# Ledger of designs, part 11: VHH binders against Mechanosensory abnormality protein 6 (mec-6)

Target 1, 343 residues: Mechanosensory abnormality protein 6 (mec-6), of Caenorhabditis elegans (o01811)
Amino acid sequence: DLNKRVYNHTPGPCRVLTDNYKGTAGMTYVESQKRVYITLGYGRAHDLKTKTGIAFYKTNRTDGRSQQEMYDLIEMTINWNGYEYKKEFIPTGIDSYSSSNGRVLLYVINAHPNHQCIHFFQIVESSKLNHRKAICDPSFSSLQDIAVVGPDRLFVTNMAAFGRGWAQILEFSLQTGQGAVYYYDGSKLSTAASSLIAPTGIGYDAKRRILYVGSMIRESIFAYKVAKDTTLELLYEMMLLTSPIGVFVESKTGDIWIAAHPVIHESAWHYTHPENQNIHSPSQILRIRIQEEGNSWVTTEPYANDGATISASSSVVFTDEQMLIGSSFGRLLHCDLTHSYIT

## First folded at step 20 (VHH)

Design S_65_12Y (from R_65E58T with F108Y)
Fold by ESMFold2, fold request of step 22:
Structure S_65_12Y (fold): chain B 343 residues (1-343), chain A 121 residues (1-121)
Amino acid sequence: as target 1 above (343 residues)
Amino acid sequence: QVQLQESGGGLVQPGGSLRLSCAASGFTFSSYWMSWVRQAPGEGREWVSTITQSGDETYYADSVEGRFTIARDNVKNTLYLLMDSLKSDDTAVYYCARDRWTEGYEEYDYWGQGTQVTVSS
C-alpha cells in the first residue's frame, strides 16, 4: 500500500548506543552473562565502508557503573587460531548456546558476498572469543539468520537462490519459493525446509520446541514443530501484514518479538541505496503472545518509527525492562520500557 | 605431570568462614579455566564455582552465590575459594578441577584429592 503511514511511538525513553558502524544487524541475549551480543558492520556486505566486529552490552543496571558506562558497548577480541579468511568476516545473524558451568558458545553468520559461512566461537574471557571452525557450503547464497537448538546444532535461513542484484529482485517479484531452512547437526548440513518465499528471521522456543521463521514477501511468521530428530512439521502461519526481518523468542514466556519493515517498497529502495542518507525504511517492533497455539494470539507494537531515528530495523532483544533494536545499515537503539501495557 | 593439591578444609560452626587453596603444578595454570566441585556424603558431585583463565569472570552455583568467592593467583599458580556464612548443607569434600574449555572441550580432565569441609554445631 503506497499510502501506508507509520506513526512514531516508543515504549519509553530511548537513546542511541552506537552510530559508529554501518550496521548493527544481529543480536543475541545470553542470560547467564546478562549480556546482549551485537554484530557490527553488516553494511560492508553492501559495499559500505565500515569496521566489522562483535560487541556486547551489559544489561545489569545495578552493577555500580556510572550512567555513561552503563550504555557502553564492549568490543570482543577474536583469536582466529590461524583461520586464513579472517579479513573477509562480515558478521550478521547470531545466536548462542549456554552450556554448563559458565560456558557459552556463539554462532555467527558471515555475510561476506564471496564467503557466506557459519562461524563457531567460544567465549573464553570477558572480551575474548576463540574461533573453532567455519562451515561454508555452495548452497549458502543469501544466509540471513540462525537459531540454535543445541551445542553445534542449528537452523539457518537462506533467503533466495540469487544472492544479490536484479535477479534476486525478480525472484521475489515472481515469488518463486527458492529460499530454504538448512539444518546443521554438528557434522553435516541438510535441508530442513525447502521452497520457502524469502525466509528471513528465525527464532526457537526450546520449551515448546517451536521454530518461528519469518517470510519477508509473505509478511508472515511460519511456526514449525521441531521433532526429537529435528525434522520440521509446519503447524501454521501467522499473518502480520508487515515484513518480518528479525525474530526474538523470550525463553521464560515464549513471547515472540519481531523486527519488521512495514513499508516494503521503502525497505527495498533502502537496501539498493544504503549509502544515501535521504533514503529511509520505517522500523517496527512487534510483540506476540500466543493465547491458543495455532488459533489466537495477541499482537502489540512497542516501537514504530518512520525511519528518521532508526532505519530498517533488523533485530530486537528484550530483557530486564530494556529493549534493544539493531538495524541493517545504521545505529543501535536502546529503550527503557516504562509503559505498563507493554509488561 | 599435572598436579592439583587442595588445602584449608576443616571443621567450622554455622555462620563461620573458611578459605580453601589449590596449588597447581605441571601445566600452564593461566591457560585454563578452573573450578571448585563438591561432594556431600551419600550424594553425587555438585559444581560450586568456575573462574576464567585470567580471572576476569567468575560463575557460581545458585546455592553458594553471594556467600562464596572464587579467586586465582596466576603468579603463584593457586586457586582459592573463600567461603563465608557457612551452612550445614555446605558440608562436603571440595575438589579443585581443571576445565578444558579453552582447548575446546566441555569437561574436567584433572582433579585434586579433595579437602573436607564440615559445618556442624
Scores: ipSAE 0.587, ipTM 0.847, lowest interface PAE 1.7, mean pLDDT 88
Fold by ESMFold2 at other seeds, fold request of step 22:
Structure S_65_12Y (fold): chain B 343 residues (1-343), chain A 121 residues (1-121)
Amino acid sequence: as target 1 above (343 residues)
Amino acid sequence: QVQLQESGGGLVQPGGSLRLSCAASGFTFSSYWMSWVRQAPGEGREWVSTITQSGDETYYADSVEGRFTIARDNVKNTLYLLMDSLKSDDTAVYYCARDRWTEGYEEYDYWGQGTQVTVSS
């Protein structure tokens, strides 16, 4: 780990979609709209000065927009319906549910250190969200990511018992297993998996009913079968030799995309000093193609960077031969996939 | 009192075009999503198309995508459905429906009386 080198490569041409925010940490793809929604401003949870919000990128490259407009982000306006803690909203983990007749729900983790909650939104116009409710629970100490399995039914990862600081560093060093996956069934919150070691990214394969949960410290992805009664049954562990942060599952193929930090100590320094522009964490994107569930899979690496172009990759979306990479404190990157031998 | 009145239905040949209208009154039309829903003889109701309150997004069922266009005029409080390349399978009573999505509910609360569209040669 201490002598790990990162060799830069891309799956094709890449460009920066934005670097105007301190963090583009979470993303979700809404196929019915051909949009990727991006959460902005995670750095505020780490005391960086930045705007926070939600924006989207339009994936349809043939809709008649100009070359310049094609890569624009469009910021959402939020109608908070009188919610009193709206100014403490620091969006990060995000997922969606496409219901019926054009209706789409967004579910967003608020990563504010003192207001860790799950926020429920309705998309009501092209650029408008209506806030429905927030779910907050004393057990939410370090919410990381969210996977939606139905309308108002979702799993979230809570990484550690201690939210940050030296206590959290000690917790990770001892691998005490105080992380969890929580399940919300539309009415009540329950524990779906406990005693986990630094769970991070989470993604759901609806067709196979498999929930994938990353463990930053174990450098692994855990695969859980989601039973009909919504309990989780551990199937297997995929060892990655890199720290998974974000997980994206392609709905069509079941392929698993992972945003990862290949050099854990550089990641740790970056997270504790996010304001220092001389401190980078390498960014890596993996693609895992399951051949036989639990038995064999093929791993490729569509993207890797030593941190100079994009630091601390935290999320990934792939659709329509396009890949977007979000980061914890910085840029949002877009790549075209034109190098078939590495994808 | 909320009222929705459809018009513009009729008999048309396959491949033809037809434009439906729905006059809305008794509520703030520009605050609601609106939908067209159809019902063929002996069948349940089938969603056709939905438009957002400002009209900035439109959604279509797979069976009508590329052939039908939904539109609204928030000055005249009128919803439209432009139907092109009509097929015999499009024969149905077409209803205008008010969607409660902007109020936070996934449901239709008011319906028009319907207008008959018949595609036959």
Scores: ipSAE 0.637, ipTM 0.868, lowest interface PAE 1.5, mean pLDDT 89

Design S_65_31T (from R_65E58T with S31T)
Fold by ESMFold2 at other seeds, fold request of step 22:
Structure S_65_31T (fold): chain B 343 residues (1-343), chain A 121 residues (1-121)
Amino acid sequence: as target 1 above (343 residues)
Amino acid sequence: QVQLQESGGGLVQPGGSLRLSCAASGFTFSTYWMSWVRQAPGEGREWVSTITQSGDETYYADSVEGRFTIARDNVKNTLYLLMDSLKSDDTAVYYCARDRWTEGYEEFDYWGQGTQVTVSS
């Protein structure tokens, strides 16, 4: 239904963690540190004036911080190690790999129009990153999101092959699919899945070895089995009837959280006019609980907003009865889960 | 030359405490993560604890969390391990190790000679 109405609701009390950036597009949870890392400033890829960077939110509410400090974001300082294109950095998709000895790797999509790359960082102090390397490939035209399956082993989504103009309109209208999932094995890049229709968010369930890939135009999540040799086998499609943008998989339960745009034409208009405060895209968060892989699942909606509080939700993290929601051009929200609406 | 020299080991009764030190020389101590690693008789090496270059984060193996405290003094170039509530299974040779993480490698490149800790009644 093109005339969908979005009925606002929350899973509990919510607050704004920041509105100081034009975009809080990507997030990843690092359980070993009890931190959510957030990418800042995606709006610069759409010609908005904004600072870019990476920050984190501490999820441990019993670590002795005051009430004033409890909701602080801590910005990371990046040591670029002489990287030439450090000023062309618009971080968006993000994921991590953690070891038990405190070592954490952070992998970040650069969405800069002229420098589409995957950046590899090390977390070396509480608020400091060392840049290790970047992978920039001519096939990277519209990188969206990243899922890490091992140290320096990762999948990324590339949404469309065509640039602006009638060719891109035709691609989406015909659903002909020039999007792809690429795989980096630590040394070389390869195509893991091709002919995809507007792939967006991507998430990995390590316990079940299933990779979930959103399709904005198909309004679906595709589930792939990840073989031991990391090849992909399509298992099934979950039709959502809403456009998935971000995917988060709970490591313990395998539950799938989706940041989605329920009204795709309002989303398209918002992305065309991101500075226009009268143009909103509704924000929706879904939770999918797999009952029987491929055959049955239960979907709930922990959050929905008509766009007035948060527009164009792009990422979600759930941990410790807390939910964070990022957005393409705006605010970062935090909610406590106190309502029985979600199970 | 990089040198790491552990001290402070000894014989302690169960429930007792011990403080290990590691004197570092031959490198810029304040730019490296530092770790304690132990080796029980007849066993492989087991990571115990790690501290970041400034000391702003500390990490512990599950077996020692809450009982051991790692610390560093970047003026004296010294790494410490305060061990409390010692158990017989903490008996091991304890090594000070330099972590190459800030250089981009997941490895320890220099080790001390070790100091023996024995927990026995």
Scores: ipSAE 0.478, ipTM 0.801, lowest interface PAE 2.2, mean pLDDT 87
Fold by ESMFold2 at other seeds, fold request of step 22:
Formats: C-alpha cells, sequence, structure tokens
Structure S_65_31T (fold): chain B 343 residues (1-343), chain A 121 residues (1-121)
C-alpha cells in the first residue's frame, strides 16, 4: 500500500538501551537466567562501520540493582578457542537452549557475507562465552534466523539463493521461491522446507511443537507442525499485510510476537542506504494470540513507529511486562507494558 | 589423580544449619564448574547447586533456593555448601562433583565419596 500511513504508539514508557552499534538485529530470552541476549553490529554486513558482539539485558527488576544499573547492557567476551575466522563474525539471528544445572547454550547466525555460519557457544561465566564449533555449508547464502528445538538441534532460515545485490532483487520480484528452512540434528544438516519465498524470522512453540516462519514478500507467517522425526508439515498461513522480520514465541502462552516492516518500499530504501539517517523504515510490533490453532487468532499492535525513533525493527522479546525491540541498523529500545487492554 | 573429599555432614534438627566442605586436589580447581549433588535413601541422584569457575554465578535447584548457599575458595581449592533452614527431606548423602562444562561437555566426571546429612528430631 503506497498510501499506507503509520500511526505512532507505544505500550508504555520506552527508552533507548543502546545507540552505540549499527544494528541490534537479534534477541533471545533465556528464562533460567532472566536475561535477554542481543546480537550487535549487523550493519557491518552492509558495509557500515560498527563493532560487533553479543550483550545481555537483565530482566529481573527486583534483583536489588540500583536504578542506574537496571537498564545496563553487559557485553560478552568470547573465547574463540583458536577459531581462525573470528574476525569475520557478524552476529544476527540467535537462540538458546537451557540444558541442566545452569548450563546454557547460545546458537548464533553469522551474517558475514564471506563466512555465513551457525556458531555454537557455551555460556561459562556471567559475561563469558566459549566458542565450541561452527557449521558452515555452501547452501548458506542468506541466513536470517534460528529456532532451537533441543540441544544442538535447530532450524535456520535461508532467505534467498543470492545473498545480496541485483540478483537478490530480481529473485524477490519474480518470487522464484529459492528460500529454505534447514534443519541441523546435531551432526548433519538437511533441508526441512524448500521453495519458500523470502523466509525471515523463525520461532518455535515447544509445547505445541509448532514452528512459525515469516515470509517477508508474502507478508505472512507460516505455521508448521514439527513431527517427532523433525519433518515439517504446513498447517496454515496467517496473512499479516506487513513484512515479518523477527519472530518471538512466548514459552508459557504460545503467543507470537512479530517485528515487522509495514511499508515495504521504505524498508527497501532503508536497506540499500543504511547509513543515510534521513531514510527511515517504519517499525511495527504485532502480538498474535492463538485462540484455536489454525482456526482463529487475535492480533494486536503493541508498538508502531514511523521510523524516526527506531527504523526497521528486526527482533522483539516480551517478558515480565517488558518488551525489547531490536533493529537492523540502529538502536535497541526497551518499553514497559502498562496498557493491558492493547497488549 | 583427581580427588574430591567431602566433610561437614552430620545429624541436625529441622531448622538447623550445616556447612559442607569439599577439598579438591590433582587438577586446576579454578578452571572448572563445581556442583553439589545429593542422594536420599532409595532415590536417584538429585542436583543441588552449581558454581562457575570464578564463582561469579551460582545456580540452585528450586527445592533448595533461598536456603542453601554454594561458595568456593580458589586459593584453598575448596568447595562449600552452606545449608540453612534444613528440612527432613534434605536428608541425603551429599556429593561434590566436578563439571566438565568449561571443557565443552555436559557431564560430571569426578565425584567425592559423599558426606551424610541427616535432619531429624
Amino acid sequence: as target 1 above (343 residues)
Amino acid sequence: QVQLQESGGGLVQPGGSLRLSCAASGFTFSTYWMSWVRQAPGEGREWVSTITQSGDETYYADSVEGRFTIARDNVKNTLYLLMDSLKSDDTAVYYCARDRWTEGYEEFDYWGQGTQVTVSS
């Protein structure tokens, strides 16, 4: 819609957690730690100058921290264990698995154009990661996001056959269906779904064994049943009329949070000119509450912005009446949810 | 060789306190996560608490959180478990265990002999 207008609103008070990185693209909530992990610096994949890394935000507001410490981001240090390509690390999609006894694994998409991989990390201290391994496959041309279904068992989205440039633009324009969802079973990579049109965000509802995959071009979320043998069966499509980029599934309720780009041509301009501060892309957060899987759901819009405050929202996490919004090339926002009727 | 030796167990009344110790030798103590695991009579082993190599994070089973405190002294190579507000269902043999997490494995590779804790009137 060429005449689409975005009307700004928030679910409550919001603040900037950081503006120091060109991109805060991915986030995952680790309930056992009460932490949100955030990937930093996606803009480097688009030739912006920025530091890259991983940080976390502590969600527990009653843990005795001062008011000044309450909104701190804490950067992780990475022990790469001699990994040769550590300088070619542009983290974006991220997810986690809490194994047992305080052990937490982080799985991170590397969006570096010359080194697209899935990196496997262990959290070994409060702010320290040990790199365990990387999975780098020739089919990884445009990795976007990751959903963990068990220890070292995960799905990833690969958006297009071409990683960037004019060929990718043609691919999207013709809707050739060159995207895929790949599955890693702990030792081998396989194709779980193929011929997809621009798959982006991915989220998993473990209780219902449903995998949600966004399609940027179709402006939809596809719901797949994950069989016990990990094959995917398409259940239905939720048409959103907005381009989903990030997907977060609440573990307790199964509610689906979506970071979306509501004006596709403004998003396209923003992505081709990410350093230009005058080229905005609106940011939108949707919450979908499934009433009956496949039959009915209620959609609300907890956040919308014309791009002036935050452009190109790419990730969202909700927990403890708090919402965090990450963006492809810009700042990270935190909002308190105080309007219970609209969220 | 790696050795872990627990001490400090005994008989206490409900609501009482105990301090368990585990002396470690034969390895670089400060580079490993360490855990306490307990086993009640006729039951399987139950994880109690874990502490990171520097001690900057501690983790507790739900049944124990708020009552037990894990600590370590990397100069003395000693792991501790401070137990308060003890209940009869805390009665068990308590084991000190070395966690291989910092080596990349999700397992305990060395165990002590255990120390008996009995909570009864």
Scores: ipSAE 0.599, ipTM 0.852, lowest interface PAE 1.6, mean pLDDT 89
Fold by ESMFold2, look of step 20:
Structure S_65_31T (fold): chain B 343 residues (1-343), chain A 121 residues (1-121)
Amino acid sequence: as target 1 above (343 residues)
Amino acid sequence: QVQLQESGGGLVQPGGSLRLSCAASGFTFSTYWMSWVRQAPGEGREWVSTITQSGDETYYADSVEGRFTIARDNVKNTLYLLMDSLKSDDTAVYYCARDRWTEGYEEFDYWGQGTQVTVSS
């Protein structure tokens, strides 16, 4: 990986949706609304000055908006309902559940170093969220991402036993299995998988009942069968040869999109020095189509960049020939997918 | 006392149009989502459409999308349903319902008496 070279390419025309935040780390697509919700400001968890919040992008290209309006990002207002730790909110991992009658729930990881929690929101107007509750547990040391499997039922990844410091450095150096997937059933938190090596992105294929979990250090995606009692059974590993950070599963096809860091040591230096604009980390997006579970799949690479345009891609959403790419400390990209060999 | 009163129902031929109204009183109308729900004879209640408290978003059941339009007037405290291209399957009692979503509950807590819509040749 020390000699890796990233060759830039795109799936079609791309543009910057925003540069105004230090981080656009997490995204979720809400099909019932034709919107992508984006978490903003992850850089504050790494001591960068930035506003934090949640915004959305409207994916409907035929709704009569002007060319200038088509790429607008709309910020959400949060009604915290008196929550006392609202100033410690650094949103990152995000997922959603579309209930009935236009009702949508959002679930957001708070990556604040001293207040790792899962926050539960309701969308109550076009640009307004109501905070319902937060789940904070002592075992939450480095929460990364969420996959929702039902209303208030979700899996979350916790990357390491130690959230920072020399203990975490030693943990990663020894490649010990100290990460976990936790499950929240609507009332209680439990461990769904343990002894994992740096779990990161997580995505759920509801039709096949398969949970995909990335491992940053193993450079792989692990596939778990989700039993009806929500017990996880490891099915297989897909070796990517790149570090998966974000996972998006298409609801209709089951295709898996991965936001990945292809050069892990450059990613590590970028995370160590996020303020230094000369320290880049390459960004990569993969698309995986399963042909035969466990045995055969086709992988394509719709996007790759050496880090100059976007560093450390952390999330991806694809819908109807549009792809959005989020990053840990930087800008949000939008691309049209027009190359036939990719689509 | 919370009160919802529907009007505007009637007998109409297929392809015709009707406008339903729901007059609201006894509560702060502009702070609630509002919905239309219908019930055909011998059937359970079927959600038709929902509008947010300011009216900035509207949602429709697949069976009526493109044919029905929900609207509200927060000055007159009135909810509307404009029904176009009516089909015999639209025959039902139509209820105006108050949604508690902005209070954090996934439920309808008050209904009107209903207004009959009958689509028949």
Scores: ipSAE 0.585, ipTM 0.849, lowest interface PAE 1.7, mean pLDDT 88
Fold by ESMFold2 at other seeds, look of step 21:
Structure S_65_31T (fold): chain B 343 residues (1-343), chain A 121 residues (1-121)
Amino acid sequence: as target 1 above (343 residues)
Amino acid sequence: QVQLQESGGGLVQPGGSLRLSCAASGFTFSTYWMSWVRQAPGEGREWVSTITQSGDETYYADSVEGRFTIARDNVKNTLYLLMDSLKSDDTAVYYCARDRWTEGYEEFDYWGQGTQVTVSS
């Protein structure tokens, strides 16, 4: 339905964790630390005034903090190690790898329109990151999201051949299939899938070795088997009938959480006028429980909003009966899940 | 010259407690993650615990979490491991190790000589 209406509902009580940045676009959960890392300031890539950075939310509700402190975000300090282009850093897509002995790596997409790169960080203290390197490639025109499959081994989505403007609009209208999934093996970048139509969110199920890739224009999630040599084999398509933007895979269950834009023309309008407080894009969160791979799954909708509370949802994390929702240009929400039929 | 010297090992009964120390010299102790690693007879080395450079975060292997506490004193350049509720399978040589994580590498570059912990009835 072209004239979709979004009926607001929540899985339980919700609250705003921050309104201080124009964008809380990406999130990753680090179970070994009980933390959700959030990228801040995506709106700068669309000419909004905002500071950029990375922060985390502590998910442990029983660690002795007061009720007030339980919802605090803690901003990370970045040691750039002399990196020349640190002022061009606009973080968005993020994922992590928990190595051995408490060591955690963060991998972050820089969404700067003229400096698309993948940044490699090490978590070296409670609120400190060391920048290790950046991978920049001329083929990076519209990087969206990242999925880590091992230490320094990752897939990234590049949505379109044209990163901005009328050429990108024409590309989507003609569905020329200029999007790609790239693979970095620790030293070399290669193309893992090509001729894709507007790939966006990406998530990896390590137990089943399945990579899920969203297509904004196809309104679908594509499931790929990741072979031992990291080549991708398409297994099936899950039609969502909504535009997926962010993908989160629960490590324990394999359940797939989708941050989606159910009304694509309102999303497009919001992205062209992100400064206008009266222009909203509805926010939707789906949860997919696989019952039989390729044949049977159940889709539920834990959250939906017409855009008044949160506009253009772009990321989701679920852990410990808590759900966080990030947005392209706005606030970060936290909800407690109390409806058993949704979880 | 980097040096790490463990002490405080010994023979204890099951359920007992022990405190290990590691004296560090020859480097700026407060800028490195530090770890305890143990080796039981006939086994490979097993990571036990890690502490960040300021002591702001601590990490434990599942086998010791809740029973062991890692700590450091950056004024005295000393690393500690407080071991409670000891079991017979905690019997091992315990090593203090310097972690290169803050330098950008996932490796231990210096080790102590080890101190023996024996849990026996």
Scores: ipSAE 0.516, ipTM 0.818, lowest interface PAE 2.0, mean pLDDT 88

